VH-VL binders against b7kms5. Designs and how they scored, part 109

Target 1, 80 residues: b7kms5
Amino acid sequence: DTFETVRNTIRIESEVDESLRQLCHEERITKETWLEAAYLYLCEKPEELAQVIQLAQERLSQRKAIADYKRAKTMQERFL
Key: E = the ipSAE of ESMFold2; O = the ipSAE of OpenDDE; V2 = 0.75 times the mean of E and O plus 0.25 times the DockQ between their complexes.

## First folded at step 5 (VH-VL)

Design sa32 (framework fv_miptenalimab; at its last look DockQ between E and O 0.07; V2 from the best seeds 0.00; counts 0 for: pae E 6.1 > 2, placed apart)
Fold by OpenDDE, look of step 6:
Structure sa32 (fold): chain C 80 residues (1-80), chain A 123 residues (1-123), chain B 107 residues (1-107)
Amino acid sequence: as target 1 above (80 residues)
Amino acid sequence: QVTLVESGGGVVQPGRSLRLSCAFSGFSLSTSGVGVGWIRQAPGKGLEWVALIYWDDDKRYNPALKSRFTISRDNSKNTLYLQMNSLRAEDTAVYFCAHISYYGSGLFYFDYWGQGTTVTVSS
Amino acid sequence: DIQMTQSPSFLSASVGDRVSITCRASQGISDYLAWYQQKPGKAPKLLIYDASTLQSGVPDRFSGSGSGTDFTLTISSLQPEDFATYYCQQLNSYPLTFGQGTKLEIK
């Protein structure tokens, strides 16, 4: 049996990435297989999936806000 | 599979208005992290950003075009629009609509593009 | 506005060559830079984002480097399908701006 992998680039917040990396190291798994397993698990858990999605949406909004702030700051500095 | 198809291009005289449409599939503009935008390319020239709209209805415009161009969307039709008023010769270009995807850095890039629609402004 | 200046505007190379295209921003843009490839009569194609992250499906002979004001797109071994025009784009500040383009032609 064989499977095909898809090339992805996933950027994780540094603190979360570090803790996840440590977990994966301790459990002798990879971030990729962790994500696969976590997703498959959540697919069978609709309530938990909804919670994760909500959390993900919140984090996305935060990232967007930070990015917008950075851009605004950069523009401000341009005129100093 | 993401697909974008522009339409509405044509030949118009200076001062006239034109509305471009971009029908898209494979994604929803209501999905967090998604956006769509317009980029134009004058004949034989480079790329110029026109405008974009995010999933949260946040809009951004090229300041040089903001007074004449309006970006809008109809989520029920999965269609993006670009209303262009007071057209000028320098607005002659191929107009691309493009999907904006969120990447982990919090930045948004044009990862899928339509084939473009040609707008020609001439007397 | 942030001006993006590419160098060179024109580049001639042969299949198998290692080629580099540079992009300079008029001010610091961190790593908020993308590279696009465009072939005649076609829409641009995203190659690299965040200055150095390869877009899915793009061959790994493409690579990006740089941060701040100076960036480089490198093709390690040029293939026939790589002859095209390349654009850099900054996403650090609005308005979003592109470089003027680099046309990579066959020698």
Scores: ipSAE 0.202, ipTM 0.820, lowest interface PAE 2.2, mean pLDDT 91
Fold by ESMFold2-Fast, scan of step 5:
Structure sa32 (fold): chain C 80 residues (1-80), chain A 123 residues (1-123), chain B 107 residues (1-107)
Amino acid sequence: as target 1 above (80 residues)
Amino acid sequence: QVTLVESGGGVVQPGRSLRLSCAFSGFSLSTSGVGVGWIRQAPGKGLEWVALIYWDDDKRYNPALKSRFTISRDNSKNTLYLQMNSLRAEDTAVYFCAHISYYGSGLFYFDYWGQGTTVTVSS
Amino acid sequence: DIQMTQSPSFLSASVGDRVSITCRASQGISDYLAWYQQKPGKAPKLLIYDASTLQSGVPDRFSGSGSGTDFTLTISSLQPEDFATYYCQQLNSYPLTFGQGTKLEIK
């Protein structure tokens, strides 16, 4: 009957954040409540949850690749 | 497939400026892990790296040329530029532009090249 | 700067021959080396990256070996289209540097 919350720091793509922020403004909800609702909804739908997990795995792989690319550039760097 | 076409070369007098262009297709320079660069070759000599630019606008220059040459791009036109100032006879060369992408063990290689454009600096 | 030295600078051979070109770096570059082929009047073509990995579309008569400072490009059985100038390049650190080239000509 009371909400006990925890503070999380989450880093997301700026383009995704901007789109989500606009949606929340238009619908008069918050990013926090949208995340809660989306997760709860997907927990009731295992097939859809699996698809979201697949997308998340693909996005994680892309982020890791970008980090590797940045590392490769600095490995080729000369300081003088 | 990846294609690159250089233009803007010609005969120019010492001390003048010249801008080279490289029109590319088959990739976007906004794609992570991609870059483009310039390599030159003086008549009868070997290859010399000039400059490169990565997808995130990180620019790298041959220190011998950095003060006179500037690399830039226009992503909306899929075009790479090389602005060459204070040209010297030693800058006479064929200028190639080349695609750069991340490969395997963690490095960027020049995997596809244009046919080059010739710059002759002569009085 | 890392200096890349190729040996020999000039090589004369016949179709069907096995040839090797050597490249030496002035300091250790691990396996961060590429080999390029350049035909007269044409742009260079990437043959090998990571010292020994053959680029897609390149015939398997080409092979690369070595690590650290000493590298070799081998062509197991020369074809007419293989007569060209070959360059090694280190990608360990900026500035990127190339060897002086090895010109492979018909005997």
Scores: ipSAE 0.068, ipTM 0.726, lowest interface PAE 4.6, mean pLDDT 89
Fold by ESMFold2, look of step 6:
Structure sa32 (fold): chain C 80 residues (1-80), chain A 123 residues (1-123), chain B 107 residues (1-107)
Amino acid sequence: as target 1 above (80 residues)
Amino acid sequence: QVTLVESGGGVVQPGRSLRLSCAFSGFSLSTSGVGVGWIRQAPGKGLEWVALIYWDDDKRYNPALKSRFTISRDNSKNTLYLQMNSLRAEDTAVYFCAHISYYGSGLFYFDYWGQGTTVTVSS
Amino acid sequence: DIQMTQSPSFLSASVGDRVSITCRASQGISDYLAWYQQKPGKAPKLLIYDASTLQSGVPDRFSGSGSGTDFTLTISSLQPEDFATYYCQQLNSYPLTFGQGTKLEIK
């Protein structure tokens, strides 16, 4: 009956984090409980889970693109 | 649809300062993967890169000009600036504002240019 | 700093001719090179990026080749609108540098 937890660090885009922080404050919950609830809720809803996964994949691609832009600004070459 | 329009050029005496403006539309400098910069061209001469600012405020300068020239922007006005101090006769040129963006597997390339504003440093 | 040297400085040609302009970098720049066209009284226009890739809207009579230090812009059949000054630019390393230009004139 004990709730064991795992320590993690998560990096969230600052505007999303600000919005989530505001929501959690207004609803008197924590980011951790929000994440757990969101995942448990979606596990029972296959179509909604698929939409969230698609969005997550799009955001991952966007993050990779930003990393590529930063590398290009430093003018690094693949073989140099 | 991308447009850039330079202004603020004119005739000035050596040692004076001048601020150039570039009003742009068709893009936002808040968009990742975008930048704007200044390139100049002395009469009858080739092109010389002056400065560049990226969407995340990363600024790069031609080291020959860095001590006297400052690039800045105002995103709320879609405007890029070039502050030029201690002007010399050699700074006489047409100053172009140009958009730069990331191209595939390569680098950022200057793809849209304004028509330029003329700075003449005389006497 | 990377010096970009263009050859020739001036080129006279007739409509329909095939012409080539060369650009040499003082150090290797891989394929991080652009070509620009500039007509009198106008801003430069990007023709080619990544040494050989045509920019959207550029006629296919323009082509670029080379890598490392030696690059070539070729116009396969000159048109009246192609008489202009052409510049190469390296974007491998700061400071960003241009060639001195090649003026292509009608004769």
Scores: ipSAE 0.019, ipTM 0.711, lowest interface PAE 6.1, mean pLDDT 88
ESMFold2 (binder alone), look of step 6: mean pLDDT 92; pTM 0.943

Design sa33 (framework fv_miptenalimab)
Fold by ESMFold2-Fast, scan of step 5:
Parts: C-alpha cells; structure tokens; sequence
Structure sa33 (fold): chain C 80 residues (1-80), chain A 123 residues (1-123), chain B 107 residues (1-107)
C-alpha cells in the first residue's frame, strides 16, 4: 500500500555516465528519477521503447565481443 | 545551514552497550536523496565507515559491525542514533555523524560533519 | 571489499610547493571518489567529489583527477592552512571504504 524503493549499483560506460551526470546536475534531478521517468514515458510509446531495447541489445553484444577479443589476445578474462 | 552534533560518548567496559545520538538541523531526513551516517576514527588511525540510513529508511552497515550495531532515527526530533552492543576495545574511537547527499547510483558523499563524540572501551 | 591505498602515507613540503597525493582502488570505481581534509582534533571536510568536482567554498588551488582505479589530488601552491591529513573515499560499492590517509607536514 505504501511505495517502496530498491537501491542498486549499476556499471555503465564512463562517457555515458559523465553525460548523464551532467544532465542530472543541470536539471536538478537524480539518476533514479530520470530512469523512472524515462521508462514510464517509453512504456506509453511502444515503437520508441522497441528502439531503445534494440539499442540496449546492440550495446550488450558489442561489450561481449570486445571482452571475447581481449580474452583471446591475453588468455585472461577481464573482470574486476 | 546544515549542522550535526554528536553526544552520548564516554568510557564503558568491554561487553557493555552504549547509544550515541546525533542532533541535526538544516535538512530533513524525509527529503529524497538525503541520508545520514556514522563514521568512526580510532586514536591515530584513519576513517572507517560504520553505517548509514537514507530518506526511505534504507539502512546500510559495515559488514564487520552489523551484528553489534544498529542505526535508527526519530524524524520528529531530527535525531540519528547508533546503538552499539557487545563493545570491544577495538571500538574505541571518535564517532562522527555526517550528512550524505545521494545524487543517483554511486553519487553520494559526506558533505557536512559533526565534531564527533569519543567512545573509550577499557577495563 | 574495495581497498583504497594512498601514496605517500607521509609528505613533507614547503609553502608555495605543488604537491600531489595518489589514491588507488583495488577495482574499478568509475568517478565515484571523494577527497577529504582533516585537521588535528577536527572533523573531516569534503574537498572534492565525483573525482574532480570542487566542493563549494574550497579554494581553486585544490584539484582532483583520475577515473577507474587511479586518482590524484593536487594542491597547486601550498598555503599554511593546507597542512593536514587527506583521505580518499570510494562511493561505488558497499561497504564504503577510505584510504589510510596522507599526512601533509611542513618541511
């Protein structure tokens, strides 16, 4: 009956993080409220939501390809 | 202006309990993005995070301390508490409370601090 | 846990000197790092957050740089009031962890 929140740690590309951080600071909003607003907005626009999901899938695929290439070259997996 | 004032420190014997208080003003723990925490410093040593509590009542603890320490608040009194149980000589330190601003995932830092209250655990 | 290692642990310098203190994280923390200054008997004071953003009211002789695992705090021209202990802190993951501190003393 009462709204609850979940706090998570996420890892994103440094360039994207810098841009998003600048946007949030300039507009006086938080990453959490931006994420909530963006998701809610996109849920009302199915075609735009599909494009965002497609971009996310491509970014994930690219990160995997780079990781696989690095592993092949060094014989070592790149994890923290 | 943000101010925090710790109290409740003193000398206690090992195995005893002690409750610290932090009276704050200039902000509300009901404000989104706001939290308050405890950081301690043993004599001549560095800083060690103890615990923190956020506006939404989310509580986070140093895993080494969570079985013995409990963070809580009373928003009606603008007061933060740290309940310390089963105290050990290693808990001897100055305990600071500090305001934290959460600007999103991983964007939080202690921007205002109290002067600290000293806890000495000795036999 | 993410370990934060500062170097040097002790630094001796003169007024007017440029000094740098390094902080290393045991794993990547992006830019989620803060620097604090602590004078004897006093509470720490926030100097820099997000690795390179200067806190309001802090003199512009202080600057921060770095990302990932390697970070540097620089004081471009030391003033007498800058002799203190400096701490870095990572804010990427719980538990929150601080470096061991760097004590800056007059030469």
Amino acid sequence: as target 1 above (80 residues)
Amino acid sequence: QVTLVESGGGVVQPGRSLRLSCAFSGFSLSTSGVGVGWIRQAPGKGLEWVALIYWDDDKRYNPALKSRFTISRDNSKNTLYLQMNSLRAEDTAVYFCAHIKYYGEGLFYFDYWGQGTTVTVSS
Amino acid sequence: DIQMTQSPSFLSASVGDRVSITCRASQGISDYLAWYQQKPGKAPKLLIYDASTLQSGVPDRFSGSGSGTDFTLTISSLQPEDFATYYCQQLNSYPLTFGQGTKLEIK
Scores: ipSAE 0.000, ipTM 0.603, lowest interface PAE 17.9, mean pLDDT 84

Design sa34 (framework fv_miptenalimab)
Fold by ESMFold2-Fast, scan of step 5:
Structure sa34 (fold): chain C 80 residues (1-80), chain A 123 residues (1-123), chain B 107 residues (1-107)
Amino acid sequence: as target 1 above (80 residues)
Amino acid sequence: QVTLVESGGGVVQPGRSLRLSCAFSGFSLSTSGVGVGWIRQAPGKGLEWVALIYWDDDKRYNPALKSRFTISRDNSKNTLYLQMNSLRAEDTAVYFCAHIKYYGSDLFYFDYWGQGTTVTVSS
Amino acid sequence: DIQMTQSPSFLSASVGDRVSITCRASQGISDYLAWYQQKPGKAPKLLIYDASTLQSGVPDRFSGSGSGTDFTLTISSLQPEDFATYYCQQLNSYPLTFGQGTKLEIK
């Protein structure tokens, strides 16, 4: 939008990062600009945006399940 | 904007029960990645996590409080509850409710807090 | 349970000073750490999450650093409104635990 930007630390799956990095290298763009472009494009396409949000919700639930498993395992190691 | 307002606190005798409420707006607890929790603070002391509930109805408790306290919600009323049983003098505290959101990962933080409701357990 | 220990418990400083507060976890928590500011009679306010990411609306004089077990909150130039109690919190494992707090008072 403007020259003003915000610095965010974002964690993504290593396999996804590797694939995205390869795409950015081949197309000569950056991860930051790809993320901006992808979001802006989807905001203009409601049906596609809804599908992406559904996938994101599924991925978030999977990450929570993995995080919950790790936390439970830490508690077990302390008491079992 | 996100707002949370606690209510239901008061002065009670040891052994009694209290139910606290947290009315929230600006978000839905049905939204994936969202949760709400309770944190308490005894007079002059630090913060102690009580319980939390996530969008998928997963509930987590401080093990020291799990036997006496129950967290629940009513999505139709945008309200969170904390049922406190067998209250003790050591439960005297300000009880805060707070919003939880995942921040770009599987991490989640208490990013917005209510002003708290005071519970005093005295004989 | 993961113990969170803050140092110092009390800090006296003047406006314009650079101050640092440390937080140590009893085991590795990666960067699953948040910092909160609490003023007397008010609710805590989230300052920093993921150990080093500044929450929207928080002045850039606040910064966080560290990973694993040792973490630091730094205020580069104290302002009058910064005198408060600061808490760290780990979110790596249940139960969620907070440090005991660091009270920052005016000299």
Scores: ipSAE 0.023, ipTM 0.755, lowest interface PAE 7.5, mean pLDDT 87

Design sa35 (framework fv_miptenalimab)
Fold by ESMFold2-Fast, scan of step 5:
Structure sa35 (fold): chain C 80 residues (1-80), chain A 123 residues (1-123), chain B 107 residues (1-107)
Amino acid sequence: as target 1 above (80 residues)
Amino acid sequence: QVTLVESGGGVVQPGRSLRLSCAFSGFSLSTSGVGVGWIRQAPGKGLEWVALIYWDDDKRYNPALKSRFTISRDNSKNTLYLQMNSLRAEDTAVYFCAHIKYYGSGLYYFDYWGQGTTVTVSS
Amino acid sequence: DIQMTQSPSFLSASVGDRVSITCRASQGISDYLAWYQQKPGKAPKLLIYDASDLQSGVPDRFSGSGSGTDFTLTISSLQPEDFATYYCQQLNSYPLTFGQGTKLEIK
C-alpha cells in the first residue's frame, strides 16, 4: 500500500447520507475521498473552517439533547 | 491522539478519603459532545461504571456510589478528578478514566482509556 | 437498572476457530451496545459500538450483531492475540452497565 489508511465507521443523519451518496454516485467519487478533500480544502480556509466547526458543534449539541431526553424519560417512566 | 493518565491511587485505611486525578491531552472537555468518565475493576472481577461528566457539566453517577463519590474537572489544567469518601474494602480496584465521544445519535462510548491507578483499601 | 448477562462466562477455543459470545439485556436497548476487549493487566479496548459498527483499527474478523435484547460478538477466525476477556455494555439508560465478562481461553 502506497498510502496508509485507517478504517472508520461513522453515523450520520439519514437524509444527509442519502444526499451525499447521490452526489458521490453522480460525480464518481467515494465518501472517504470526499471527506478527505473537504477537510483539506477547509484547512486552507480558516474562516470557512470555523463556520463548519460551529455548525458541527450545534448539530452535536442538538443530538446530545435528544439522547439525554430519551434516557431521562426512560428512567423517569421506570420510577413513576 | 487522545491520552489519559490516572494518578492518586495507593493504599488507604477504611473510612479515609482519596482523590484520584486523570490528566488528559488530545481533546478539550469544553468541546460539545465530549465527556470523561471513571470505570473501576476489582481484582479478578469485571468492569463497573463509577461516574461521568459531560462538556456541559452534566454529571451522572452509579447510584451505589453517588453518596460517597464526586466527579469534578478543571478545564484549565485538562484534569478530571474523582473524590472518594468513606472508603470501604469493596472499593479496592483499579480505577480507569476514559474519554467519551458522541458516536452518532445519542451514543457515548468509552473509546480511549488510561492505564489505570490502583486503590487498595486495607487496614 | 438494565442487567447485562453474557454467555458463556468462559470459552475454550483454538486458533482458526469461529467463536461467538452472546450478551442479553434485561430490557430493550435498541442498538445502544458496545463490546470491549481486555487483555490481562491492560485497559479495555473498544471493539464494536452501536451493536454492529467496527471501531477504527479493529480487525474485520470481529463483528457484532443483534438489536433489542440479544446481541452477539463473533470472531470469524481466532488469532493468538484474541485470547482475552470480552465485555458488553449498554448505553440506553443510566446507570451504565456491563456484562460480567467472557474469558476466551486457549483450548
Scores: ipSAE 0.000, ipTM 0.626, lowest interface PAE 13.8, mean pLDDT 85

Design sa36 (framework fv_miptenalimab)
Fold by ESMFold2-Fast, scan of step 5:
Parts: sequence; C-alpha cells; structure tokens
Structure sa36 (fold): chain C 80 residues (1-80), chain A 123 residues (1-123), chain B 107 residues (1-107)
Amino acid sequence: as target 1 above (80 residues)
Amino acid sequence: QVTLVESGGGVVQPGRSLRLSCAFSGFSLSTSGVGVGWIRQAPGKGLEWVALIYWDDDKRYNPALKSRFTISRDNSKNTLYLQMNSLRAEDTAVYFCAHIEYYGDSLFYFDYWGQGTTVTVSS
Amino acid sequence: DIQMTQSPSFLSASVGDRVSITCRASQGISSYLAWYQQKPGKAPKLLIYDASTLQSGVPDRFSGSGSGTDFTLTISSLQPEDFATYYCQQLNSYPLTFGQGTKLEIK
C-alpha cells in the first residue's frame, strides 16, 4: 500500500447503495475511490458543498426520527 | 469536547445511603436523542448497567437495582445524580457515568465515559 | 433479560497475530451491539457500534461483523497496546446487558 489509509464502516440507504454499486461496476471503480473523489470535488465548489450538507442534515434528521421510534417500540418494557 | 467527571464515592457502612454526582460538559440533556447513564464494575468483575435517563426524562433501571437506586438530573448545573439507598457489600464497585446519543438509524452507544468514582461498602 | 456470552473468556496471542472474539446474544438484537476495550484501571473505550461501525480515532486493524445473535470482533494484526479486556453490549432492549468480557493476554 502506497497510501496511508483508515478503515471506516458506514451504513447507507439500500436504494442508494444499490445505485452506487451499479455505477461502480459500470465505471470499474470502487466505492472507496468514489467517496474520496466526490468529497475532493465538492471541496472546490462551496455552493454545491453547502447543498450536499443541507441534504445530509435532512437525511440525518429523518433517520434519527426512525431510530427514536424503534427505540420506543423495542424498549417499552415494564421494569420491577 | 465531551467530558464527564464522577464524584461522591467513598467508604460507607451497609444500610447507609450515598449520592453520586456526574458533572458533564460539551452537551445538553435537553437535546433530543441525548441520554446519560450509570454503569458499575465490581472489583475484578465485568460491567453492569445501573440506570439511564434521557432528554425527555424517560428513566430506565436495572430491575435488580430499581427499588434502591434513583437516577436524576439538574440541567441548570449540568449534573447527573445517582441516589443509592440501603447499600450492601455487593454494591462495592467503580461507578462510571457515560453519554449516549441517537444518530441516523442507529445509536451512538456509550461513546464518552468518565473515569469513575469508587464506592466501597464495608463494616 | 438478554444474556450476552463471549468466547473465549481468555485469549493468549502474540504481536502480529490475527485474533477474533465472539459474542452471542440469547435473543435476536439486530445490529444493536457495541464493543468496548478496557485497560486496567481505566474506563471502557468505545471501539465499534452498530455491530460494524468503527468509532472515530480507533485504529483500522479493528473490525466488527455479525447481526442477529452472533457477532465477531477482529483485530487483524495485534499490537502491544491491544492487550486489554474486551466487552460486547446489546442495546436492543432493557435491561442493557454486557458480555462477561474477554481478557486478551500476551503469549
């Protein structure tokens, strides 16, 4: 390995992952290199980066609401 | 940065009461999704969850401890408390406070921990 | 209560080894599992949450896998600072429960 790398595991929406995997297969690139390239590209475009951050914040809010609902449903047990 | 600092431990006789405190900074217990709790560890033993309080004042207890222990908070002082009553020798342990927060479709588990305060119950 | 059982309870290994420890839940817990590292006299440190998500600042030699009832923590190339006790925890339902711990010792 000629680059110092870190390993991250991330969870993304299934439909998005399927679409990204198809793109990577067709273009003969990896998910890791796609993420690196996308981030580096957006760092040079402040307006586009701001839009992406806004979308990310909205998606995070939606997922957090789902997690809160699941917690309530799973953890509503009576204690002694 | 998130910090949690426990205090109030010490040597106490069986049957007595003791109140532990956890002073926290870098987050607010008023923030949706945030919780703080207590985990203890007896000498040479593993981790045991004690209690947890969430931003909405939802309180959860280890059923084995619910009758004797009470979790509470004072948001104006950024402090978490554990009131321990009718203490027994088996309550001897290091007591840690820890932060938990929901992110996305999973929990950030106990991501930040204090260094613990030691409670010794002996005659 | 959901019981968490770790295997092995004790593991002896050498620097550079690939080691794995397993954690089994008595009931399905989806991916609501965390792994912690604890060194003597110190507080536990979160390594992995949501079964496989590496906490920021944790070296990439650590990885987690599994879902449902069977989970594995793997260290791909053991370093001297990795000798510690490791705990799994389920956060699927109350009461929250931890495994008994796996003590990783130098061979």
Scores: ipSAE 0.000, ipTM 0.615, lowest interface PAE 14.6, mean pLDDT 84

Design sa37 (framework fv_miptenalimab)
Fold by ESMFold2-Fast, scan of step 5:
Structure sa37 (fold): chain C 80 residues (1-80), chain A 123 residues (1-123), chain B 107 residues (1-107)
Amino acid sequence: as target 1 above (80 residues)
Amino acid sequence: QVTLVESGGGVVQPGRSLRLSCAFSGFSLSTSGVGVGWIRQAPGKGLEWVALIYYDDDKRYNPALKSRFTISRDNSKNTLYLQMNSLRAEDTAVYFCAHIKYYGSGLFYFDYWGQGTTVTVSS
Amino acid sequence: DIQMTQSPSFLSASVGDRVSITCRASQGISSYLAWYQQKPGKAPKLLIYAASTLQSGVPDRFSGSGSGTDFTLTISSLQPEDFATYYCQQLNSYPLTFGQGTKLEIK
């Protein structure tokens, strides 16, 4: 059977990307198939899915805080 | 829960150097958005900002003091430092260390202060 | 540098009075202004941040208002513990600057 696919562009942390790239190389899989498999697996395990969602929320909050902090620092400087 | 305790003040002669310390607890300077700084107050006068350092090691100085003063930290010891060189009579003041907290949308304020340490520069 | 000017420098008042202290910035600072209270021999205490937001644990008789260049700290009904020196601070631009202070003393 043939699956229809879509192209997505996502940005992830460099350290995470390097670790995932090495895992995919060692196991002879792709990032795309790993993402699909991970999501499908977690959908079958609601307690584990909830833990992943919590981690995602924490990481999103940290990224937002860092972005807001950098904006605050630049706003405290006057530039021509 | 947040505490800051300054030490290292004393009487010094003009032209000498002195290093102040600020031992803190209840927060980590590795936390995103956190900073700590130094504010001084001359006898009978108002508050004057000296310097501050953020979690990412970004340092900001009062331009009038930048050439003589250096701010640094040791995260493993939860300690902030102020190295003061070429001291002058006008540097006589109580030196406070204070915590900066991020309050969302780019807002930072000095929300916790130490009790201060006194530096007297006299011949 | 942004200059912060407080008015008045000295204020005499009685318990129960309503008092206001003003702070003026030499250029626009939006709402990046804080108010501190300092008692003799003690460190300053944060009262208000973002010009009008009351810090947790501060009595609601304290309020702040203003934006841009003109700001006011108001104490609606003075209590004995409110006699202190008050400072405004701008956090819009480096270097960070404070007002000269307003000493609130017993009449």
Scores: ipSAE 0.005, ipTM 0.636, lowest interface PAE 10.6, mean pLDDT 86

Design sa38 (framework fv_miptenalimab)
Fold by ESMFold2-Fast, scan of step 5:
Structure sa38 (fold): chain C 80 residues (1-80), chain A 123 residues (1-123), chain B 107 residues (1-107)
Amino acid sequence: as target 1 above (80 residues)
Amino acid sequence: QVTLVESGGGVVQPGRSLRLSCAFSGFSLSTSGVGVGWIRQAPGKGLEWVALIYWDDDKRYNPALKSRFTISRDNSKNTLYLQMNSLRAEDTAVYFCAHRKYYGSGLFYFDYWGQGTTVTVSS
Amino acid sequence: DIQMTQSPSFLSASVGDRVSITCRASQGISSYLAWYQQKPGKAPKLLIYAASTLQSGVPDRFSGSGSGTDFTLTISSLQPEDFATYYCQQLNSYPLTFGQGTKLEIK
């Protein structure tokens, strides 16, 4: 009777990662358990979850835009 | 409104160096999707791209000029520079700086230009 | 490098005329082309990007068409302020290259 886990590889901004690592170290938790707890907590808080989703959508849009800009300025990928 | 003003041009002897400046306002070169470039025009001739720099410090050069010209910027002063070395008579031209922005469809365009600064290389 | 050739190099026309300037790329550039207008002693002004999209503030008498290697800039009814030199530019690959220019003069 143990937790069945899945390995996920995710990339986050380095400044966010550093801040999160500091929090986990101070509170004696892991990034894995913090992520699980944060998601589960927010699922019980619909209004807070909606605000987090909005921030996530904004960050995703910014990443997509930057990726488009980087591809465009190289001129190689868009013509391959 | 985007505004660009070039300066630093003048008469210079062959083999000398010259540094051009472009003071800009209405945008920041730290903004993703933005760049600034240099385009030149010899008297009575057409346009020739010299160099450009993007927000992330990615620099692109005309291969014919890369060994003698260096593009740089100072974001704190909102200024773009073009260092020109080993000048030749063929470098005589009006040098324009131009704002470059992503317009969609995978493309950046030079949408706003300064009035140019004149460089004359003569002996 | 991609060579851009404009035709004609010189064009004489009268106010009210419909004029067309062509630009040919030495290899396919999709729709990655811009048109610029330059008046004597002034900086170039972006007229059209992506071969056919009008830049904000540009009169609708200007239009662009074409894709691949052959492109056309059309002015449907020439006005006095339109007498200028026009340049095409390919944005398909580095180095960025321009056509030699088409000088539009009053007849």
Scores: ipSAE 0.296, ipTM 0.772, lowest interface PAE 2.8, mean pLDDT 90

Design sa39 (framework fv_miptenalimab)
Fold by ESMFold2-Fast, scan of step 5:
Structure sa39 (fold): chain C 80 residues (1-80), chain A 123 residues (1-123), chain B 107 residues (1-107)
Amino acid sequence: as target 1 above (80 residues)
Amino acid sequence: QVTLVESGGGVVQPGRSLRLSCAFSGFSLSTSGVGVGWIRQAPGKGLEWVALIYWDDDKRYNPALKSRFTISRDNSKNTLYLQMNSLRAEDTAVYFCAHTKYYGSGLFYFDYWGQGTTVTVSS
Amino acid sequence: DIQMTQSPSFLSASVGDRVSITCRASQGISSYLAWYQQKPGKAPKLLIYAASTLQSGVPDRFSGSGSGTDFTLTISSLQPEDFATYYCQQLNSYPLTFGQGTKLEIK
């Protein structure tokens, strides 16, 4: 039996990372296996998957907005 | 409704300190993209920017005033402060606090202002 | 620091007139300019932001134009309530700076 894996580097909120790290420690699992399990579970639950996608879209929009706010307050030239 | 009310002004002697307050309502300074600042106006003169604090506690100052003035906030009280030290006659002015937020243009503009509080520095 | 120079410093006009006041930046500020109106004893009021965008609630007789270093505020048909002092402000760089003001007075 073989699992062919890829390495990914991702950035997530520090608070979320701390919570996930604590959960993984308590349950004796790894973040990578948690991510795999969560995705596989959601793929079999279309209604729940849709809700997660909506939350992801909202979080992405929030990050983009915050990035725009930070550029604005530093008064960086955006379009030269 | 967005409302800002300044207080703490008065007559002070040169070299003294004074703390101004700005009580605001209708918005939260913890909201991303929001800031509140101080703008002053000497009698019969124009507007001069003093300081600005953003939602993430980033603080910006007029370089001419940075060494003597400190901007701060208390989000639990919806209050903005300006601590003014080593006051000089040229600090005599009406001090306004004003709200700003991110607009679609990507910049902050002072869209709501308080009525101002008067500081007179005289001996 | 970016210096903002307004012209004229004082302007006399009559109700119904078309008036324009100008603002010049000492260096390029793209469209990062706002116009404020201030009446005696009152706080300034935002009229125009991003050089040409009218703030909500501001009458459409007010308009702004320009980019780079030269900007104009125009009032197409002056009303009695428009007699006030007008200030431009740049938001291209810290420190934020205002023009010296243009006092618009009844002729």
Scores: ipSAE 0.262, ipTM 0.766, lowest interface PAE 2.9, mean pLDDT 90

